# Ledger of designs, part 28: VHH binders against Mitotic checkpoint protein BUB3.3 (BUB3.3)

Target 1, 314 residues: Mitotic checkpoint protein BUB3.3 (BUB3.3), of Arabidopsis thaliana (Mouse-ear cress) (f4i241)
Amino acid sequence: MSGDRLEFENPIEDAVSRLRFSPQSNNLLVASWDSYLRLYDVESSSLSLELNSQAALLDCCFENESTSFTSGSDGFIRRYDLNAGTVDTIGRHDDISTSIVYSYEKGEVISTGFDEKIKFWDTRQRESLVFSTDAGGAVGCVTVSGNNLVVCVDASMHIYDLRNLDEAFQSYASQVEVPIRCITSVPYSRGYAVGSVDGRVAVDFPNTSCSSEIKYSFRCHPKSRNGRLDGVCINAIEFSPCGSGTFVTGDNEGYVISWNAKSRRRLNELPRYSNSIASLAFDHTGELLAIASSHTYQDAKEKEEAPQVFIHRL
Key: E = the ipSAE of ESMFold2; O = the ipSAE of OpenDDE; V2 = 0.75 times the mean of E and O plus 0.25 times the DockQ between their complexes.

## First folded at step 11 (VHH; framework vhh_7nfr_2)

Design P5K (from N7Y with S30K; at its last look DockQ between E and O 0.68; V2 from the best seeds 0.00; counts 0 for: pae E 3.3 > 2)
Fold by ESMFold2, look of step 11:
Structure P5K (fold): chain B 314 residues (1-314), chain A 121 residues (1-121)
Amino acid sequence: as target 1 above (314 residues)
Amino acid sequence: QVQLQESGGGLVQPGGSLRLSCAASGFTFKSYAMSWVRQAPGEGREWVSSISWSGGSTFYADSVKGRFTIARDNVKNTLYLLMDSLKSDDTAVYYCAKHKYGMPWARFDYWGQGTQVTVSS
């Protein structure tokens, strides 16, 4: 296994759902089904906070160095004061809340869930919920970049313009043609990269006519070389923040593979991890990659042993 | 202490209907996804249907789609399975199962005693 394994005073007792680095530091959020949000200082190799929300956490995000949010199995959206070490509830979805992101353009938290809603929260207001709109189905994953919010419903990307939320969303079918498991924004263009339940990656450019940004798709494990690995779910996809076009995929067989989206080349493969790759995150500089090796409950071959988190230095 | 008590099974002719109930106690029922699982004589267990904690999302095995309906009442802490157009191969013991979390893709952590459904003429 590659990288330095993080040590936790109290072991993570169930699946890791999401890793997130701070946009300003090497503080790492670890959201887990064991109901704890953990803040880990990678530079000092120490756990800073461990806060119980009493629900399985499915996603997390930073607002800034002092404030974070989670979404979870009970639909509650929780706010964490990372300095005071406190948790409060700002609102709720009417079913599982699957994703949560922060829009720096709007200064708002955006959450999605199985109630088929997209909810916008502004904690600067006395009433945090400031807008709610239909997602067009149960939301599986989400990304926000600039003024674009993309929510994934089955194999489709539903794209919202954050400047004109009164308008109907624009629906684009992904080239993967099967349910989308993960999505990330391409940092150097208006494109998106998606990973599918069947082992494919697509780089899509729904709103561009630039000739250098032609959409494409591929299988992470080609049939002729890795036929046994065909159909392996891609659980995580993340771009390096450096604009080089480097991105990484993590799958249900424990493979972390790096690619370059501009050259369309496979770059490197890390030594296989012992369990599924549940989440990946780059630090703000692109020098560190956080890797969660954890069961995802989406493959019977997974081992239900304590999840592990690794820091790989690039 | 988690308890799941199925009821409503019985003998029915092909094409008939039956409604199963599962009374839940010992946990906060409305926080967890629930499922029905069945086991025919001499067979392994077969997943039938699942429902999210709110009841807003339901899932069915291909063998029962369009014939069975899963539902829950979070006030009465009861899970239901409405079975229509029953066939001989639906004969099984039907178990109510609790998922570990509110998501129906989490593993089961508790099972009921089961209720027998027999479809024969």
Scores: ipSAE 0.397, ipTM 0.736, lowest interface PAE 3.3, mean pLDDT 88
Fold by OpenDDE, look of step 11:
Structure P5K (fold): chain B 314 residues (1-314), chain A 121 residues (1-121)
Amino acid sequence: as target 1 above (314 residues)
Amino acid sequence: QVQLQESGGGLVQPGGSLRLSCAASGFTFKSYAMSWVRQAPGEGREWVSSISWSGGSTFYADSVKGRFTIARDNVKNTLYLLMDSLKSDDTAVYYCAKHKYGMPWARFDYWGQGTQVTVSS
């Protein structure tokens, strides 16, 4: 298996839901269904923090090196003081909370859930719901870049301007026409890439003064079963932060593939991992790729074994 | 200690209705997704329905969709299964199950003893 496997003194007892690198260091957040948020120092190869929230953690994000947030199966949004090792609840959804992101432009945490709500939280105040709006459906995935918030509901994408949250700025069907499993924003652009449950990737770069419009979709690993192309769910898609236009995909068959967004070519394929790729994360330099090989509870073929996290040097 | 106790099973004619209940104790009921699972004679366990902690999200097997309704009362710590238009194929022992960590598609960590449902003319 390509990369260095992270070692945990206490093994992760359930699926990894999200990997996130800090914006300034090689600290890696590992959110898992076993209710623990773990902070791993990749440079020292050591677990620095492990905190229990008593609920499955479905997503996590950094505000900064000292503060993180999670979305939980019990609907709670939790704040973590990474230095003090403490956890506080800042709010709750009325159903499972599935996604959480931090907007640096607004200085707010944004969460979504099965309650079909998009909630905005002021991180400077305890339980400070700033704004709540209806997403129009169960939110599958979310990404934020600059002042743009993209919320995926089934096969649709809703783009919000964070400066004006009264209505979605744009709502349209994605290119994949099937439910979107994951979404990522393109660095230094207003572009997006999505992965679908049937193994499609759609890339959309708006025409800017600096770049021509790029809009296309493709199947990552078309396998023919009985004359039909069956796709494999893409669970993760991430762009390298270096601005090269390189992005990586992770699927339910355990494949991690790198792509050039401009040329639409496959660059590299890592050796197959033993389980599904649940999450991918680049460090801030783009030199490291964190890979979670884990059950995702989406495919019966997945192994119910302890997840593994790998660090791959690119 | 976690306890789950099913009730409401019995003999019913085809086309009839039953309401199953599951009394939960020993854990924070309102924080966990719950499910019904059934086992027919000579067959494996079959997932029937799941409900999120709030009750806002419900899930059903195709075999029971449109006929069964899962519900919960978080004040009473009770899970329900309303079964309408019962068929002979619905004959089984029905189990209440608790999801680990509160996700409706996570593994089950606790089970009740089950209640027998028999659909026969």
Scores: ipSAE 0.696, ipTM 0.877, lowest interface PAE 0.7, mean pLDDT 92
ESMFold2 (binder alone), look of step 11: mean pLDDT 88; pTM 0.894

Design P6D (from N7Y with S31D; at its last look DockQ between E and O 0.42; V2 from the best seeds 0.00; counts 0 for: pae E 5.1 > 2)
Fold by ESMFold2, look of step 11:
Structure P6D (fold): chain B 314 residues (1-314), chain A 121 residues (1-121)
Amino acid sequence: as target 1 above (314 residues)
Amino acid sequence: QVQLQESGGGLVQPGGSLRLSCAASGFTFSDYAMSWVRQAPGEGREWVSSISWSGGSTFYADSVKGRFTIARDNVKNTLYLLMDSLKSDDTAVYYCAKHKYGMPWARFDYWGQGTQVTVSS
């Protein structure tokens, strides 16, 4: 068993979709298809609150220590007051809302979904929806870093400059050439790491002329030629915040593997978890890794064991 | 009681077209993603196409991409599959399937009895 298992007052009854640490504390958000958003204080090993909604939650984010948001299967964007323990709806997509992130540069919530829209919400305004633009397809995953927003549609990254949203997005074809399942920003460059549905990781550097920023890709399980680990979906990819180039992948077979993006080497592998790895999150210091061992509904042969969340100390 | 009833199957010549329908009842149809799945004789079930709860996003297996079109009518609670440029390899029983949630990657929880499509001269 790797890491301490979190305990919840109401057990998680369906898939965990997303784990997020606060950028300033070790408060952990847990979003689940069971419609609960849960806030866990990892430092005190205690559950702070559980807030129910009306839909499967697909993503979550912090604005700050007292406010968070979710996106859901019904397309609604919900705001959570973490101190008062209340939930309200700020708007809606016309189909599934798959991803939600907060842009500190704009002070806005950004949501994406299967209505092929990117929507920008400013809760400081009387009407929260302040901008909407085309994603160019059904959005699977998103990352925001500084003034850059990247939205993944199939195998393409659609790159937006948050300072110039009236300009067309830049389309960048990923090296994986199959649908992108997860994406994260490289913390020490303007690069991106993606994980694919068929078990590949690619590190891409769009719009770079720097010769030291050379794109590359690899398979997470290359030694399993002709085995069942070939083509295993990469569900989660996250960088350590420490700038060392260390990142982790989590896949649909329960493997959590660490890598170094600068040396391009596999570092360590944790003992296999009982369920798929649905989400990974580093705390703001890089000392803790939160791991969701949960079914993801991506494989019909997937075991439906109870979802669990672990904290692995580094 | 969830009910899914397929219709519109039959005998079609290669290169022909066919439109399948699936009438849904016993649940709020517009809350759920829907799919078509087929099974050829002596083979396992093969996913064909999926559509999100609003109909805004559609997905196709490579074997049917460009030839088949999935659609839904959330007022009439009906799922459709328009099949063009049919090939003998498309011969199968076609099932309408309901996903557990509004997401087309969620597990199926119900499907119908199927309708036979036969492509031969």
Scores: ipSAE 0.142, ipTM 0.582, lowest interface PAE 5.1, mean pLDDT 87
Fold by OpenDDE, look of step 11:
Structure P6D (fold): chain B 314 residues (1-314), chain A 121 residues (1-121)
Amino acid sequence: as target 1 above (314 residues)
Amino acid sequence: QVQLQESGGGLVQPGGSLRLSCAASGFTFSDYAMSWVRQAPGEGREWVSSISWSGGSTFYADSVKGRFTIARDNVKNTLYLLMDSLKSDDTAVYYCAKHKYGMPWARFDYWGQGTQVTVSS
């Protein structure tokens, strides 16, 4: 297998839901369904912190090197002091909370869930909830870039301006016409890429100072079964932060593939991992790619084995 | 200690209805997703339905979709399964199950003893 496998003293006992690198260091957050948030120092190859929260962690994000947040199956939004090793609950959704992101522009945590709510949290205040709005459906995935919040509901995308949250300023059907599984923002642009449950990737770049408008969709691994093209769910999609236009996809068959967004060409394919790719994360330099090989509870073919996390040097 | 106790099973004619109950104790019921699983004679366990901790989200197997309704009362610590339009193929022992980490499609950590449902003319 390509890359160095992370070693955990205590193995991860359930699915990895999200990998996130710190924006300034090689610290890696590992959120998992086993209720643990783990902080791994990739440079020293050591686990620095492991904190339990009784609920499955479905997403995580950094605020900074000392603070992170998670969304949980019990609806709670949790704040982690990474230095003190403490966990606090800052709020709750009325159902399962599925996504969490940090807006550096607004200085707020944004979470979504099956309660069809988008909640904004100011962690500097005692009453942390600042704003709540209806997403119009169960939110599958979210991303934030600058002042734009993109919320995916089924096969639709809703774009919010963080400066005016009264309503989505733009709503449209995705090019994939099937439920969106994952979304990522394009660095240094207002563009987005999405992965679908049927193995499609859609890329949408507005006109930038450096490039013409790019809008297209493609199937990552079209396999013909019985004369029908069956796709494999794309669980993760991430752009390299270096601005090269390179992005990577991870699917339920265990493939990690790199692509050039401009040329629409496949660049590289890593050796197949033993389980589904549940999450991908670039470090801030783009030199490291963290890969979670884990069941996702979406495909019966997935193995119920302990998840593995790999660091691949690009 | 976690305890799950099913009730409400019995003999019913095709097209009939039953309501199953599961009394939960020994844990914070309102923090965990719950499920019903059934096992027919000579067959493996089959997932029937799941419900999120809040009850806001429900999930069903295709075989029971439109006929069964999962519900919960977090004040009473009780899980329910309303079964309508019962068929012979619904004959099974029905188990209440607790999800380990509160996700409705995750692994189970506790099971009840089950209640027998028999659909026969």
Scores: ipSAE 0.851, ipTM 0.932, lowest interface PAE 0.5, mean pLDDT 93
ESMFold2 (binder alone), look of step 11: mean pLDDT 89; pTM 0.899

Design P6G (from N7Y with S31G; at its last look DockQ between E and O 0.43; V2 from the best seeds 0.66)
Fold by OpenDDE, look of step 11:
Structure P6G (fold): chain B 314 residues (1-314), chain A 121 residues (1-121)
Amino acid sequence: as target 1 above (314 residues)
Amino acid sequence: QVQLQESGGGLVQPGGSLRLSCAASGFTFSGYAMSWVRQAPGEGREWVSSISWSGGSTFYADSVKGRFTIARDNVKNTLYLLMDSLKSDDTAVYYCAKHKYGMPWARFDYWGQGTQVTVSS
């Protein structure tokens, strides 16, 4: 296995749902279905915090070095004081909450769920709910960059301007005709990339004054000749923050592959991990890649072994 | 202490209907997904249906899809299974189960004692 495995005194007892690096340090959030949010200091190779939330955590995000948020299976949105080691509930969806992101532009937490709602939370207020709108369907994944919020519903993408939330200013079918599993924004651009449940990646960079349009899709089956099954779900897709145009994919077969977005070429493939890749995260420098090898409850072939988190130096 | 108690089972003819209930106590019922699981004689346990904490999302095995309806009343702390168009192969002990950590497809941490459903002419 490639990379250094993180050591936990108490093993993670259920699936890892999301890895997130802090924007300014090498602190890594690990959200898990075992109801714990863990903060790991990658530099010191030590677990700094472990907090229980009673429900499965499906997503997490940083506001800053001292504050994080999670979305839960019980619908609750939770705020974590990482210094005090405390957890507070700030609001709730009317069903399972599946995604959570932080908008630095708005200074708000944005969450989505199976209730087909997009909710905006002001972290500075006791009455935290600022705005709620209908997504038009069950939201699968979301990403935010600048003033653009992208919400994926099935195989469709809806783009919201955070300055005007009356409705999505753009809605369109993705290049993939199957449900989108994951989405990421392209650094320093308005572009994004999506991964589908059938193993397809679509990249879309809009034509701007600064960049030519890039729009293409491909199947992430580089070794199809070697017996890889068609239809392997892409669970994670992340761009390196360094602006190189490099992004990585993680799939249900345990493969992590790096790609050049501009040239459309595969760059590198890591050795296969023992379980599905549930989540990927770059540190703020792009030098470290966190990899969660974990079952995702999507494929019967997945192992019910304790999840493992690896740090790979690029 | 977590308690789950099933009721409503019985003998019914093919094509008939039954309504199962599961009374829950000892935990915050409205925070957890719940499921029905059945076990036929000589067979392993088979997942039947799941419901999210709110009831907004429901899931069914292919074998019961279109015939069974899972529901819940969070005020009454009760889980239901409405079974229509019953078949002989639906004969089993039906268990209500609590999902660990509240996710509908997570493992179960608590089970009821079960209620017998027999479909026979």
Scores: ipSAE 0.833, ipTM 0.925, lowest interface PAE 0.6, mean pLDDT 93
Fold by ESMFold2, look of step 11:
Structure P6G (fold): chain B 314 residues (1-314), chain A 121 residues (1-121)
Amino acid sequence: as target 1 above (314 residues)
Amino acid sequence: QVQLQESGGGLVQPGGSLRLSCAASGFTFSGYAMSWVRQAPGEGREWVSSISWSGGSTFYADSVKGRFTIARDNVKNTLYLLMDSLKSDDTAVYYCAKHKYGMPWARFDYWGQGTQVTVSS
């Protein structure tokens, strides 16, 4: 395991679903199935806030230093005032809400879920729900960059132009051809990278002058390694904000691996973490990587361990 | 005092149908995902099907896809499994199980007593 382990005064009692660094500071959001949203100040090594939401949290995002949002297992979209330490509900999906992101270009919150909806929220309006459209299926994950919104439904990516939401989405079959587990945007580009349930990564830049300029897929673990590492779910994928083409993957066997998207090379592999990698986040400078080692899925035979969060210095 | 009580099992010919019910009490049924899990003689438990808290999302093991249908009635607090085109391999005790949260990938925290399904000529 690599990095400094964060200490929490009240232990995290169930899975960590998402880590997010602030785009402006080294404040870190930690969303957990234990219903708490936690705000951690990495610079002072202290917990700033801990707010209960009455549902397992599945995703979170910052609007700014004062405001954040979560999506939850109960479908509610909740807003957090990080200064006042309060939480309220701004709306709901009709089934599990799996992902939530903030569009800085539009000034809107975008949420998705298993009710097959993409919902847009503007808390500056009297009625927060501003727009709702069909995703074409149950949404597993999303990413937004500029005016480009990419929504994953099984093995397909549905691409929306936020300037033209009245038009039909552009749909692609993913290069991985199996369900997509995670997605992230390429910095300074309309491109994206996805990780699959069976251990593959695909990189695609459909919004360049020609999408064929960079479009490929690969397995994070070689097919010949062994059966347990072949088909290991990629739970998290994130680009470094520095624009070098460096990105990291985190998988269900506890491996964190860095890659270069341009050279198509594995750069480094951190010592194995004791639990699945549930989430990864770069700080705004790219100098820190937050790593959640936590269970992600459970069945009747599976045992879970206490989740841990680490800060790795690059 | 969560209670889950299955019913509707029995002896059925191959190709036949059964409908299982699970009456739920002692918790807010509509807040949690539910599943059916079965156990054949001498074997471990096998996940069969799951349903989200709203009933809008359903999931099936490959061995039962197209033959079984999971459903829930959040007014009657009842979980169902409609089993069609039954095979001898479907012979098992069927349990309903409550997930800890509204999504069916969270662990189970409560189980029913089970109902026997026997598929035999």
Scores: ipSAE 0.643, ipTM 0.851, lowest interface PAE 1.5, mean pLDDT 87
ESMFold2 (binder alone), look of step 11: mean pLDDT 88; pTM 0.894

Design P7I (from N7Y with M103I; at its last look DockQ between E and O 0.89; V2 from the best seeds 0.72)
Fold by OpenDDE, look of step 11:
Structure P7I (fold): chain B 314 residues (1-314), chain A 121 residues (1-121)
Amino acid sequence: as target 1 above (314 residues)
Amino acid sequence: QVQLQESGGGLVQPGGSLRLSCAASGFTFSSYAMSWVRQAPGEGREWVSSISWSGGSTFYADSVKGRFTIARDNVKNTLYLLMDSLKSDDTAVYYCAKHKYGIPWARFDYWGQGTQVTVSS
């Protein structure tokens, strides 16, 4: 296995759902189904905080070095004071909350769920709901960049302008034509990349004054040596923050592969991990890649073993 | 102690209908996703349907989609399975199962004793 495995005094007892690096440090959030949000200091190789949330955590995000948020299986949106070690509920969905992101432009937390709602929360207020709108379906994944919010419902994508939330600015079918499992925004662009449940990746960079349009899709296959089966779910896709155009994919077979978005070429493949790749995260410099090897309960081939988190230096 | 008790099974002709019930106790029913799982003679357990804690989201196996309806009453702590257009292949012991978490794709931590459903002419 490639990278340094994080050591936890108490092992993670269920699936890792999301890894997130802080925007300014090498602090890593680990959200898991065992209801714990963990903060790990990668520099000191130590767990700095572990907080119980009473429900499975499906997503997490940073606001800053002192504040994080989670989306829970019980529908609750929770705020974490990482310094005080306290958890507060700021709101709730009427069903499973599946995604949470922080908009730095708007200064709000955005959450989505199976209740087909997109909810906006003001983190400065106790009763924090600012706005709620219908997504038109159960939201699977979401990403935000600048003023653009992209919401994925099945195989469709809906783009919202955060400055005008009356309706989606644009709605269209994705290039993959199957349910989208994961989405990420392209740094310094309005572009996005998605991974599908059948192992396809679609990349879309709109034509701007500064860049030519890039739009393509491909099947993410490991090298023939590893006997990869068709239809392997892409669970995670992340761009390096360095602006190099490099992105990484993680799939249900335990493969982490790096790609050049511009050239459409495979760059590197890490040694296969023992379990599915549930989540990937770059640190703010792009030098570190956090990898969660964990069952996702989507494939019968997944192992029922304690999840492992690795830090790979690029 | 968590308890799940299935009822409503029986003998029915092909094309007939049944309604299964599962009475839940010993936990906060409204906080957990629930599922139905069936086991035919000589076969392994097969997932049939799941429902989120709120009841707002339902999931079905392809084999039962359009024929079965999962529902729940959180006030009564009861899970239901409405079975229409029953086929011989639907013959099985049907189990009510509790998810470990409020998500319908998590593992099961508790099972009922099951109720027999037999579809035969």
Scores: ipSAE 0.825, ipTM 0.916, lowest interface PAE 0.6, mean pLDDT 93
Fold by ESMFold2, look of step 11:
Formats: C-alpha cells, structure tokens, sequence
Structure P7I (fold): chain B 314 residues (1-314), chain A 121 residues (1-121)
C-alpha cells in the first residue's frame, strides 16, 4: 500500500463510491454508501465535515469551495452547503442516480441514472431542473470537460457538445466492446479514456490540426493475481491535470498503475492495496493522488474490510 | 421481519415456460433492488437477473438473455421471473434475493427459501 492513510473521526462503514478533489484547493470529497458525504482538508490533514444524505451515495462533485452535490441510491440530487453544514434536495431521478458532475462552462449540475435520463440542474433558478433528455439506457458513468460531455450506457458512448444539446455529437460502441465501468476526460482535449469490466482501457484523442488522432485499447495486464484474466475490472481511471498524457488506472485486484497515453507504456505500479481500487482522484496540480481501497461489488471475491483512503504524493 | 417467498416452480418440458413469483414483506419493497439467483444440483449459486428499485432497469446473465424477463410490481410487493425457451441447463433451485440498497449490484442481505425448476423431457 502507498501513501498516507486518511483518518476519519467516524470510520467509513460501507463502500467508498467516489473521491473528488476541489479544482481550486486540496479539499477532498469522499462519497460513501454509508450515506455520508465527507470533506477532508488534505493540507491540514483534518476532516472538515460529515453530512448525512439519507441514501447510499454513488457520486459527488464540487461546484465551488462552499457548494457540492451528490447522487444517491434513492435518486435524489442533494446540495450541500459546506460552510453552513446543511443539506437540501434539488430534485430527483425516478430510479438510482449513478453519476453527477458539475459543468463550469454551463454553470449547471448534470446527473444521470437508471431512469435513463440525463438531467441538468441550475440552482440559480427557482426551479432547478432546466433540461432533461433520454440517454437511451441506464447510464453507468459520465465525464465532462469544457463543453464536452460523454455519457456511457453499457458498452456505448455518446459525446455531447454542451453548447448544442439537440442531438448527441457522436455515438458509437467503445473500443473495449464490453460494458464500460469508468470514464475520464483528457485534459486540454475533447478526448477521453474508459476502463472496462474485463480489465481493458480505451483511449480516444480526437484528431486536431496540431496532432494526430490517438485511438487504441489495451489490457492493463494479461494476468490477475492468480494468473487469470477473469475477475479484473478497471474501476477507476484518471488523467493527471498537468497535460503530460499521464493517467492512472485502479482495478478490483488493488493495483494502481500509471501509464503514458502517447507512448502507450506502463510508467509505474504502486504497491498493491489490500482491497479493490474504488476511486482515484488527482488534486488540481497533479502532485497528489487520492486512492480509495474499498469493496465495489464488481468482484464477488472482494474482501469485506473497512474502506480506506490514501494520499499518494507524486 | 423481512420475508421472501418464492413460488411457481415445477416440472416443464424443454422449450416450455414458467413464471416464478416472490412475495416480499417486512420492508419497503419499492426502495430496494431485487435479483434472481439459481443453484443447479451440486453447483454453486449463479446470478440470473437483477432489477432496479423502480423497475426501470433490468440486467441478465448471458446464459438467460433473450429467454428470461425479470419484472416487479411495487403495488403488490412481488418480484417475477418469466422464463421462456427453457432448457435442461436451467434446472435449478431459484432464489429471490434482496439487495442491501436500491443498487442492483450491491450485496444481498436476505434470501428466500427457493423454488425448484426442473426442465426434463
């Protein structure tokens, strides 16, 4: 295991679903199935806040230093005032809400779920729900960067331009051709990377006038701990924000591996964590990597150990 | 007290159909995802199908896709499995299982007693 383990006043009692760093500071959100959203100040090594949401949390995001949101198992979209320490509900999906992200370009919250909807929320309006469209299936994961939104349904991806939501910009099967488990945006690009339930990664950088298209897939390793390919699932994938093309993957065997997207090479592997890697997050500078070692139920063989969160310094 | 009671099993010819039911009580049924799991003689348990808490999303093992349909009635607190085009490999005890949350991939916290399905000519 690598990195400094975070200490929580009340231990995390069920799966960690998502880690998110603030884009402006080293405040870290920790969303958990135990219904708490936790805010940790990594600079001071202290827990700032624990807020109960009344549902298992599946995802979280920052709007800014004072406001964040979660999506939950009951479909409610909740807003957190991080200064006042309060929670309120801004709306709901008609089934579980699997993902939530904030679009700084639109100034809106975007949520998705198993009601097959993509919903847009503007908390500056009296009625927060400002747009809703069909995703064509149960949405498993989402990423947003600038004006690009990528929505994943099973093995399919829809790429949207947030400036024109009338139609999906591009829809196609992923290069992995199996269910997508996680997705992340490539910094300074309309590109993305996905991780699959069978241990593959696909990278897609659109062609530009300054560089050639990058589009490929690979298996993170040909063998699991027991010399088998089955049971390896890529649970988390994140690019370093520094624009070098470095990204990290976390799998259900407890491996965190860094790669370079251009050279297609494995750069580094951290010492194995004791449980699945449920989430990864870079801080805004790329100097810190937050790592959740937690059961995810993507592998029935997972250990029933208390979730742990680590900060690894790069 | 949480209770799950399966019914509707029986003997059926290859190519036939059965409809399994699971009556649920002792909890708010509409708040939880539900699944069917089966166990063939001498084998481990095999996940068959799951359904989200509203019924809006359904999931199937590859071995049953296109042949089985999971459904729920949140008014009657009942989970269903409609099994069509049955084959000998489908012979098993079928269990109704409750997920811990409304999340259809979360761990099960309660199981029914099971109902026997036998596919034989």
Amino acid sequence: as target 1 above (314 residues)
Amino acid sequence: QVQLQESGGGLVQPGGSLRLSCAASGFTFSSYAMSWVRQAPGEGREWVSSISWSGGSTFYADSVKGRFTIARDNVKNTLYLLMDSLKSDDTAVYYCAKHKYGIPWARFDYWGQGTQVTVSS
Scores: ipSAE 0.649, ipTM 0.839, lowest interface PAE 1.3, mean pLDDT 87
ESMFold2 (binder alone), look of step 11: mean pLDDT 88; pTM 0.886
ESMFold2, look of step 13: ipSAE 0.535; ipTM 0.788
ESMFold2 (binder alone), look of step 13: mean pLDDT 88; pTM 0.890
OpenDDE, look of step 13: ipSAE 0.803; ipTM 0.906

